# VH-VL binders against f1miw6: the designs that were tried, part 46

Target 1, 251 residues: f1miw6
Amino acid sequence: MPHFAKPLLRNIITRNLFNSIKKKQCLQYLQTLRTLQYDGFTTVYFGETDIPESLVTGEDFSDGYYMPTPTWCVVHAGGSQGWVPWKYRMFLRDELCIKQEDNLFFEFCDVVKKAYGKCAIVVKERRRQDATRPKEGKETEAQAHVPSVVNLTSVTCCPEVAKSYGHKLLTLPSPYNYLNPLDSAWSSLKWFIINNRKEFCLQSVDGVYSYQYILFSDLISKGIERINLSKWRTITTKVRRWENYYLGKLS
Key: E = the ipSAE of ESMFold2; O = the ipSAE of OpenDDE; V2 = 0.75 times the mean of E and O plus 0.25 times the DockQ between their complexes.

## First folded at step 14 (VH-VL; framework fv_acasunlimab_arm2)

Design y2 (at its last look DockQ between E and O 0.01; V2 from the best seeds 0.00; counts 0 for: pae O 9.3 > 2, placed apart)
Fold by ESMFold2, look of step 14:
Structure y2 (fold): chain C 251 residues (1-251), chain A 119 residues (1-119), chain B 110 residues (1-110)
Amino acid sequence: as target 1 above (251 residues)
Amino acid sequence: EVQLVESGGGLVQPGRSLRLSCTASGFTFSDYWMSWVRQAPGKGLEWVGYIYSGGSTYYAASVKGRFTISRDDSKSIAYLQMNSLKTEDTAVYYCARLSYPDDAYFDLWGQGTLVTVSS
Amino acid sequence: DIVMTQSPSSLSASVGDRVTITCQASQDISYYLAWYQQKPGKAPKRLIYDASNLETGVPSRFSASGSGTDYTFTISSLQPEDIATYYCQQYDSLPYSGLTFGGGTKVEIK
């Protein structure tokens, strides 16, 4: 969780209500997850990360200067079995970036069904103002709000598609992002990019975007390969420590 | 010295009740999850239940509804209340500490106390 | 509850022999499995956690591996002090799965 601060009295009251609601959502998430694991579901974390092109090229910006650059979105999944045996996806996230078809999530559900059987598919809660704080004038009975639709920025994750394959789609509450081992995997990938981009960077002899894309995808592929099963188990063990901590404190 | 000591075992008739105690010393008891594990004579280990540091309890199907685990953090004692005892509950009962924050494997065991359920 | 099927139930081997014990879970428990040694009249002692990690001070002749539903415990060269009953224990799906043990494997020297 974020570090402790001394907000205004109004913020303290709002923060306490928000924390109480989010604590209950976290406990419900953990209880649901562990019930599914008990029922034989394999846990799989499905998510995305943004990689700005500047991270790959090594260009630096100062606070008083900014040049627009495109951002790449990488979509993948993993868990205690390592990366799902599913080809990750990359999308260019410019102003005109279009969400991929729902067929991507359908394909994903089929692949994990074949690989692991029934899965508990975990995605992060979509960050919105209405999803992250209580609304003014809300009734006491309406304090506990849960999102009805689970979406990644680039991919729509439909609960009924997951259900049709025997899976269960779960939403991880946003304040508890350290309960998502995929975030640690993304950080490892970004660290690899920063430390290896010179090795993969050929000069843009033609200036065409496709040539840069080929070199970029090779760097990403190598970064993903370095996050092997052993590293995935280390990451998931740390997440499980946090899960156990919160189960013990909140229940 | 880090130690767990069980007490309260003995002979009891079927259908009756018995309460076991587990006294902890040498560590901060309130930080740990505690568990009970039993072993019937000549048989293997069977998990009974555990209690989180926050007080929530969970039980094996074989004892759910009959056994209750509780803790008194001020005295560093865990309890196992056994009701509606059956002859199949005859066992040595171990108190065990779960590894925290690592996971739910047992890193400290008591010596065990024998409970015999017979007519 | 998750059922752990441990085999064999007993074995006899000579000093220096390689000993192998297996556990199979009724469902995927990832790698959340520990191995215990219990000598007669004593409480169990944990040797291995998270399927393959040796506890501090455990001799290197002990090893274990596995994932999913299938797990293996090995003593590469049996010693007289290794006479004991060995148990696997899963801790997946807490709090609901419980902490179930395998049936045990009694290891004796011929």
Scores: ipSAE 0.158, ipTM 0.633, lowest interface PAE 5.4, mean pLDDT 79
Fold by OpenDDE, look of step 14:
Structure y2 (fold): chain C 251 residues (1-251), chain A 119 residues (1-119), chain B 110 residues (1-110)
Amino acid sequence: as target 1 above (251 residues)
Amino acid sequence: EVQLVESGGGLVQPGRSLRLSCTASGFTFSDYWMSWVRQAPGKGLEWVGYIYSGGSTYYAASVKGRFTISRDDSKSIAYLQMNSLKTEDTAVYYCARLSYPDDAYFDLWGQGTLVTVSS
Amino acid sequence: DIVMTQSPSSLSASVGDRVTITCQASQDISYYLAWYQQKPGKAPKRLIYDASNLETGVPSRFSASGSGTDYTFTISSLQPEDIATYYCQQYDSLPYSGLTFGGGTKVEIK
């Protein structure tokens, strides 16, 4: 059922075409990215995806009592060369423990430096829900606000940290998330989880009680492994085509 | 020959400081993470901390704030600065190489240096 | 921090016996487990990595398996040269919880 990716991309593109500011941001992002690529920076996409327990268990909590199910956050990175040779991280997000791991981004930067040299690290902009309406004030020249810090749910990405390792941190504008190959990778992972979770279930009977256990680590690991270099190349090629399209259209 | 050699161990009084050195040879030192692991007499192995190739450090809770790991890539040396030493810090201290991210385990160990903290 | 519970703490067996050591992690460590052998007065030597991979040059009598939280190290036929303390070590949660070792298992020959 490969058909699901096409309609989502079309709808996102059509809605965003009308926001001139967003277009400009996209163009700036793309131009910067291309410049860095020409300058010898390897592009790596660093990001996270949420995997709710319901996705893993298949339990449809549709019966009205939204018990907040535990959500797992998977952090990884990829690019044209496949998954970054860095161990992905998983965090259990409980409403109570949004502990951002400050050292994770340092580790990541160090690893990619070793693996690829200078990198353009691309991260998704988190929609600050609370971004109040920019007051109509002054057309201050959209200086490419290098965000001082990009906060992922589990990781803080600091441009200064990236810089200290010789990297450049880029923020992908939120309306153009489909230009991040990780989105496709995460979709693939989630698809794998949904379709294969039964194979990673163990049943244990203790007396009168039957327990079902999910080998979650194995499930995620296999899901990640399934996205091989060939798949990455395909995904990144598609992204590149879109990038070129926008560069041509917006330029 | 690929090797790590620890030095700087000895007898020290509680509250004093000691600096250990780990000299690496036979490999590109700058490409590896370095770690310190200690072993109290007759006890198990305890991870102390590590330093990234880029210089970032992480420490065990037991030594955090007292110990500092550093490295000089030009000399292929890793250091463990131990401050405010306690009797509980008495151990053989090993330096070990980490081949992260390819191998996030210790693939090379020194022979260790004994640190005795005693009044 | 990920806690590694290793059992038993010590064992004595005869030459040729099968020896089994277990290591349990406080959380799923996704096969990121190594086993080390430490002989008296020596530094640890890695025998197994990634839960089940035998290090180059290590005798085939050594093996390991496991997944999730539960891991096992086995010596199929104990030899005199195998007298040592064995340690499991997880490296799953770098850099969050560091590198933690099991308590060790002292293996002796009767």
Scores: ipSAE 0.011, ipTM 0.502, lowest interface PAE 9.3, mean pLDDT 84
ESMFold2 (binder alone), look of step 14: mean pLDDT 90; pTM 0.895

Design y3 (at its last look DockQ between E and O 0.01; V2 from the best seeds 0.00; counts 0 for: pae O 4.2 > 2, placed apart)
Fold by ESMFold2, look of step 14:
Structure y3 (fold): chain C 251 residues (1-251), chain A 119 residues (1-119), chain B 110 residues (1-110)
Amino acid sequence: as target 1 above (251 residues)
Amino acid sequence: EVQLVESGGGLVQPGRSLRLSCTASGFTFSDYWMSWVRQAPGKGLEWVGYIYSGGSTYYAASVKGRFTISRDDSKSIAYLQMNSLKTEDTAVYYCARLSYPSDAYFDLWGQGTLVTVSS
Amino acid sequence: DIVMTQSPSSLSASVGDRVTITCQASQDISYYLAWYQQKPGKAPKRLIYDASNLETGVPSRFSASGSGTDYTFTISSLQPEDIATYYCQQYDSLPYSGLTFGGGTKVEIK
């Protein structure tokens, strides 16, 4: 696509230079991904989504006297083979445990190794706002061979842990997040939650978190189940078509 | 109206060169990957190479270093430059379009042009 | 290059018979495989893409399945107009995989 020029002049100049760097990163990501696929690595997309409790309950916070609503984080993985046979994880954002987070990626790498053998594990790049601004020169962002820790908000993904299991950890550049089929899977899950939360409610009992928690986990489990292999292949073929488009345009 | 038409085939001696052309009509040529596929008489299909919409090229091992694919998007023409021709290069050469925006399977073929490499 | 091994190289069958053709890839190509029909003197025609998806307008007697390295193409009831040579073609990890065809299967009537 052509560049869209609507920002202020200063932002236009900065964005043009930034877009050139991000295009190079996208091409390098795609070439690395396709090389790994050619070398027999199974592609697995590992990621997370936030589900605010209001999405599940339907509560409206415009009425004033509520505390900030808690947010659940769901961590899972999948690809053209469907969901990884690994139980997804749920965390309350304020209750994340460092010990739990430290072991989670290690466990994931072991499960994926047993299920598929060597994998190309794709995680999306943290947003630029998680780092104050890019450093001058940006030579380190162009060097894919330089190891760096990739951090989701709830899980630390260490390249050395992946490497110890024979995997390769890849970072999907942030302006190309639509090349992540997990984003479509998360949207499908959220749509399922909105349209099915009433079916998972038991008795109309206000203020009973244990019933709501049980129904919430069942709702999430059913939503994940509805994203079957056929749906995963639809999502991944759409992403692959975009990958081919950018490979064609950028190289 | 959507079609591909190959031209430039003929008889040529081993060691010589030949350039094939593929003229496209009825679609936005610059958006598509283009490919050449050949078929020796009585034999199966063999992929020769393709060219991305951005211009990068990739070739089968049997022709790499001898054949060059190029494109002129302003004229909607793809080219196959065949150098150092060998008798085993004798084939019907098809120009083919790869699917858009889908994937790399062939959704449009030309009629083919015969190249005979013989002394 | 990914090598596609197609079997059999030829077959003869009666009208109404079930015909099965196989392709085996030298490595996992996921499901990125198409099947083509070529009649003598004509360019090939794609019948199936992404291992199992039938092109619009292709008769329902044609079907295909497979994943990983093993793929099959089936004509459930052979018709006289199905006499042709059939090819599989992979389009896996581009650009590195190329666009490799199987050797072809010539289908004839006994």
Scores: ipSAE 0.480, ipTM 0.763, lowest interface PAE 2.7, mean pLDDT 81
Fold by OpenDDE, look of step 14:
Structure y3 (fold): chain C 251 residues (1-251), chain A 119 residues (1-119), chain B 110 residues (1-110)
Amino acid sequence: as target 1 above (251 residues)
Amino acid sequence: EVQLVESGGGLVQPGRSLRLSCTASGFTFSDYWMSWVRQAPGKGLEWVGYIYSGGSTYYAASVKGRFTISRDDSKSIAYLQMNSLKTEDTAVYYCARLSYPSDAYFDLWGQGTLVTVSS
Amino acid sequence: DIVMTQSPSSLSASVGDRVTITCQASQDISYYLAWYQQKPGKAPKRLIYDASNLETGVPSRFSASGSGTDYTFTISSLQPEDIATYYCQQYDSLPYSGLTFGGGTKVEIK
């Protein structure tokens, strides 16, 4: 049933086409990305995905009691060369402790420098929930706002840190998340989780009680491993086609 | 030959400072993360800290704020600056190479250098 | 920090005996575990990596297994040259919790 990815992409593209500002941002992003690529920067997409416990357990909490289920955050990176040779990270998100690990981005920058040299590190723009009403303020020239800091849930991405390693940090505008190959990778991972979680379950019987254990780390690891270089190439090729399309239309 | 050689160990009084050196040979030093591991006499191995190829550092809680790891890639040397030494810091100090990012295990060890902190 | 609990702290066995050492992590470390051998007066030597992979040149009498939090190191037939202290080491939490070692297991021959 591979067909589910097509309709979501079409609907996202149509709605966002109407925001002239976002289009401009997208174009700027794409132009900058291309420039960096021509300058010899390797494009790497750095990001995270949330894996709720319900996805792993398959429990339909449809019966209204929204028990906040633990959510896992997986952080990884990939590009045309596949997964970055960096150990992905998993964080448990409890309502109480969103520990941002500042050192994680340093580590990442160091690893990609070693692996690829200078990199264009692409991260998704976090939807500022508090985007209150654009105050009608001054048309300040859309200077390519080098984001001062991009906060992921578990990681703070600092342009200065990237720069210190010879990298460039780019922010992908939120309406164009489909231009991030990680989204496809994460979708694939989640699909794998849903369809294979039973294979990673252990049942233990202690007297009258039956316990089911999920080998979560193995499940995630295998899910990540399944996204091989060939799949990455396919995903990145698709992204590139979209990029070219936008560059052609907006040029 | 691929090797690490520690130097700079010795007897030092509490509160004093000591700098250890780890000289690497036989491999591209700049490509590797380096780490320090210590072992108190008759005790187990304790990780002290590591330094990235890019120069970022991370330390064990026991030494954080007192110890500093640095590297000179031009000389293929890693350093451990130990300040405010305590008797508990008495140990053989090993430098070790990390195989990160592929793996974060120690694949090369020095012979170690003894640091004795005593009044 | 991930705590590695290694057991036993010491053991004495005869030549040819099967020796088993266990290491338990305070959390799932996803096979990111290495085993080291340290002979007296020497630096540690890695024998096993990624929970079960034998290093090149290490005798086949050494093996390891495990998953999640529980890991086992085995010497199928103890030899005199195997007198050493053995350590497990996790590297799952890098860079957040460091590279923690187990307490070590001293292996002696009777």
Scores: ipSAE 0.020, ipTM 0.622, lowest interface PAE 4.2, mean pLDDT 85
ESMFold2 (binder alone), look of step 14: mean pLDDT 90; pTM 0.896

Design y4 (at its last look DockQ between E and O 0.03; V2 from the best seeds 0.00; counts 0 for: pae O 6.6 > 2, placed apart)
Fold by OpenDDE, look of step 14:
Structure y4 (fold): chain C 251 residues (1-251), chain A 119 residues (1-119), chain B 110 residues (1-110)
Amino acid sequence: as target 1 above (251 residues)
Amino acid sequence: EVQLVESGGGLVQPGRSLRLSCTASGFTFSDYWMSWVRQAPGKGLEWVGYIYSGGSTYYAASVKGRFTISRDDSKSIAYLQMNSLKTEDTAVYYCARLSYPGDAYFDLWGQGTLVTVSS
Amino acid sequence: DIVMTQSPSSLSASVGDRVTITCQASQDISYYLAWYQQKPGKAPKRLIYDASNLETGVPSRFSASGSGTDYTFTISSLQPEDIATYYCQQYDSLPYSGLTFGGGTKVEIK
């Protein structure tokens, strides 16, 4: 029975009449990824997700007072083999502390080298908000500008660093984020947070005042742990199906 | 030709140690995960362990703590060090390549080497 | 560890007969199942991967299907050269757990 790609896949493909350029970028990404896979590179997806405090507390800020709530950034990696055997990192993002840890990517590259050997490290392209309309200028041959550096919020991913460890750094085009299994993993994590945050809440009474504390680290840890290998396999299988679809359609 | 060749099998007494070698040829050995699978006489296949391209190892419970898998990429050889051998370890030992990139099904097998543990 | 229950342990059929082997996993293995053929005195050969994908060069009389915990391997028309023991193997648990084979099915010709 021809496994008819579920109608949901059709709707995602039809709506995003992605610019011919983005399609080309996707194809190039996929071709490169496949080539690396055939060349023995293990694919790992390295990324981050933001967890706003409101997600954890359940506070509905719908009443217009956008108090900038602290946002936590979780950095981790995964692939067909599950979570990378690397300790995930958490960073508090406040107006004051955008400390990029320059050494984190080195550590990561070393760990995956030891675990898997040479890796194709896939990172999500950060939407440059400020890309003003490229002026209609000259069709410069879209040399696949391997971005010299991919900046995550908390981590700088450098292709040269990756290369020094025998890895290849790949950038997933932004319109195709669903080709990153981490997105599904992060969604699952967020879902877990929303649905289980009460279980990680402690109440303390000090005289007349009642305080509620959320064990945030435990909540995140359990959420990450809940994304087991089976779930990863399911997610990556879906991604692979999409990849194959695009390779077939765009070829 | 793409092939795996096991060596080092033989007769050994219980409690002794034996080291098996798997020599790979015809492919980039360093890019692949390698595994050992054994088969007792007249019995089914039993996974023993595997080693990733990066060197991480995993073992079956039956051999954990006694067996060690290693690799020398410069020589294209995988090893199975077997310590504290038991009669139950008697089997044909196969080295096998795990499918690239990171799939855990076997796409290449050696012919196997017989290990007999007998007093 | 994921347990693979393979059935039957042995079967005898005539040339041209349809042969069916089943493998049941103790948990959902998400199509991460391979089928191997092992002829007497030989190493196993992979016939099927990812539950239903036929390996290159394998005759079309071999097929497999399944999902979740239940998987089936089929020989549509048994040939004399198909005398072998067949094994299913799950690889869903990698790297956190080991690979697991089914108990095997010995296929003979009457």
Scores: ipSAE 0.017, ipTM 0.563, lowest interface PAE 6.6, mean pLDDT 85
Fold by ESMFold2, look of step 14:
Structure y4 (fold): chain C 251 residues (1-251), chain A 119 residues (1-119), chain B 110 residues (1-110)
Amino acid sequence: as target 1 above (251 residues)
Amino acid sequence: EVQLVESGGGLVQPGRSLRLSCTASGFTFSDYWMSWVRQAPGKGLEWVGYIYSGGSTYYAASVKGRFTISRDDSKSIAYLQMNSLKTEDTAVYYCARLSYPGDAYFDLWGQGTLVTVSS
Amino acid sequence: DIVMTQSPSSLSASVGDRVTITCQASQDISYYLAWYQQKPGKAPKRLIYDASNLETGVPSRFSASGSGTDYTFTISSLQPEDIATYYCQQYDSLPYSGLTFGGGTKVEIK
C-alpha cells in the first residue's frame, strides 16, 4: 500500500501547489492545526454528505425525464479515535421538508468536550465551484455528481460556539479536500451503499416515506458501523502523511 | 545502493566547533527530510534536529542556538554545524532519513561518527 | 516538549519467555509511535510503526499496541538473537513535538 499511495499523492499535491494563494492558506491551516495538536487539542472532523435517492435505489433518472429526486444529508464526525460518540443526523433535502438545526452544533460541541476535552474542530470550506452560485434567493443546488432538489436546511458552525466550550474551529481550504479524512469515510459509506442496497431495499409502497426511511436508515447505520476504528486510523494516517509531505515541501 | 555515510567526527576541545557531513546515495535526496540523532557512550538515543525538504530546521532544546542543520540538494549532503561544544555533546552522531512520503519515523541510518569533546 | 518514559530500563529473561516493555508519553500522541531495536555497535532498526504495524521481514513474535499516552511492546517468545536495546520514538504534532525517544530498555538472556 505505501507504493500505491505515492503516485496518487504526488499527482494531487503537485497539481494543487501551483496556486500560490491556496498554498499560503493550506500552509497556515496546517501550522495552526499542528500547533493546536501540540497544545493538547484533539482533532475532530465535522461534516456532512449528500446521498441522493438514486444511489440507494439504483434507478437512473438521467435519461431525459425530469422528476423530483429526494437527497438525504448525513451529518457526522470522526478522527483518529473513530466516529465521535454522537448519533449521526440525517435530513431530507427537498422542498417538502425544510428544517433548520440551530442547536445541532451546540450539542456536538458539548458531546466532544465530554468525550475528548478541548478539540480542534475541522470543517470543510465551501468549494470554489460553489462560489459562482447566486448569493441570495431560492435556487436549485446542482452537484457535479447528481441533480439535487432545492434545500434550505443547513448546519451552522459558529466559531464562538466552539470557543465557549474550549474548542477551536478550523476551516480546511476548499482545494485541499484530500486533507479531510471524513471525505474518505463518506466515500466508503457510499461504496457500501452501492454494494449492499439490495439487501436493505424494499419496493416503494405508493411513495410512503416512512417505509423507505426505515430501510434507508438501516443501510446508513450499518455502513457507518463498517467504518471502524482501524479504518479510521488508516484514513487519518494517510491524511497525516499528505500533511507532513506538504509541510515539508512548503517550509 | 541506498545509504547514508557520516564524516567529520573526531576529538575537539570544549568551546570549539566541528562540522559533520552526511552523504546520501541511491535515492532522490531532495524529496526527504533528514535528521541527526546522537547517542552518548552508554546512554540512549537523543534526537538532535531535522531539516525539511524545503529547508526549514527544527532542533532539540539541548542544542538549539548552538547547532545548525543545513542541506545541499545538488550534492546530496546534509550538514551538522556544532558550535560551542561541551563535554556533554560527546556522542556517536547518526544521520538518518525520515520515511517517505511524509512519515516521521527513521527508515535509513548511517553508521555513525564519533565526536569526543575533551580537554 | 513531549517526554517519553520507557520502562523497565533493563531486564533479563530466559529463552521462550514473554517480554513486555512500556512507554508512556507526557501527552496524548494518538498512535504516532515507532519501536526500534539496536544491537551493540549498530545503528537502530525500526520494527514497528504507527503503534502496532509490523515492518516487513520482522518476526511475528514481535508485536505492539497502545494509543493515547500508553504503549506496549511485546516479544512473545524471547530468542537469543533478540538481545538488544529497544527504544520507542514519538512523531506526533510535527514540527513542534520533535522526534523524542524513550530512555531505552536493555534486554538480556539469563
Scores: ipSAE 0.517, ipTM 0.788, lowest interface PAE 2.5, mean pLDDT 81
ESMFold2 (binder alone), look of step 14: mean pLDDT 90; pTM 0.907

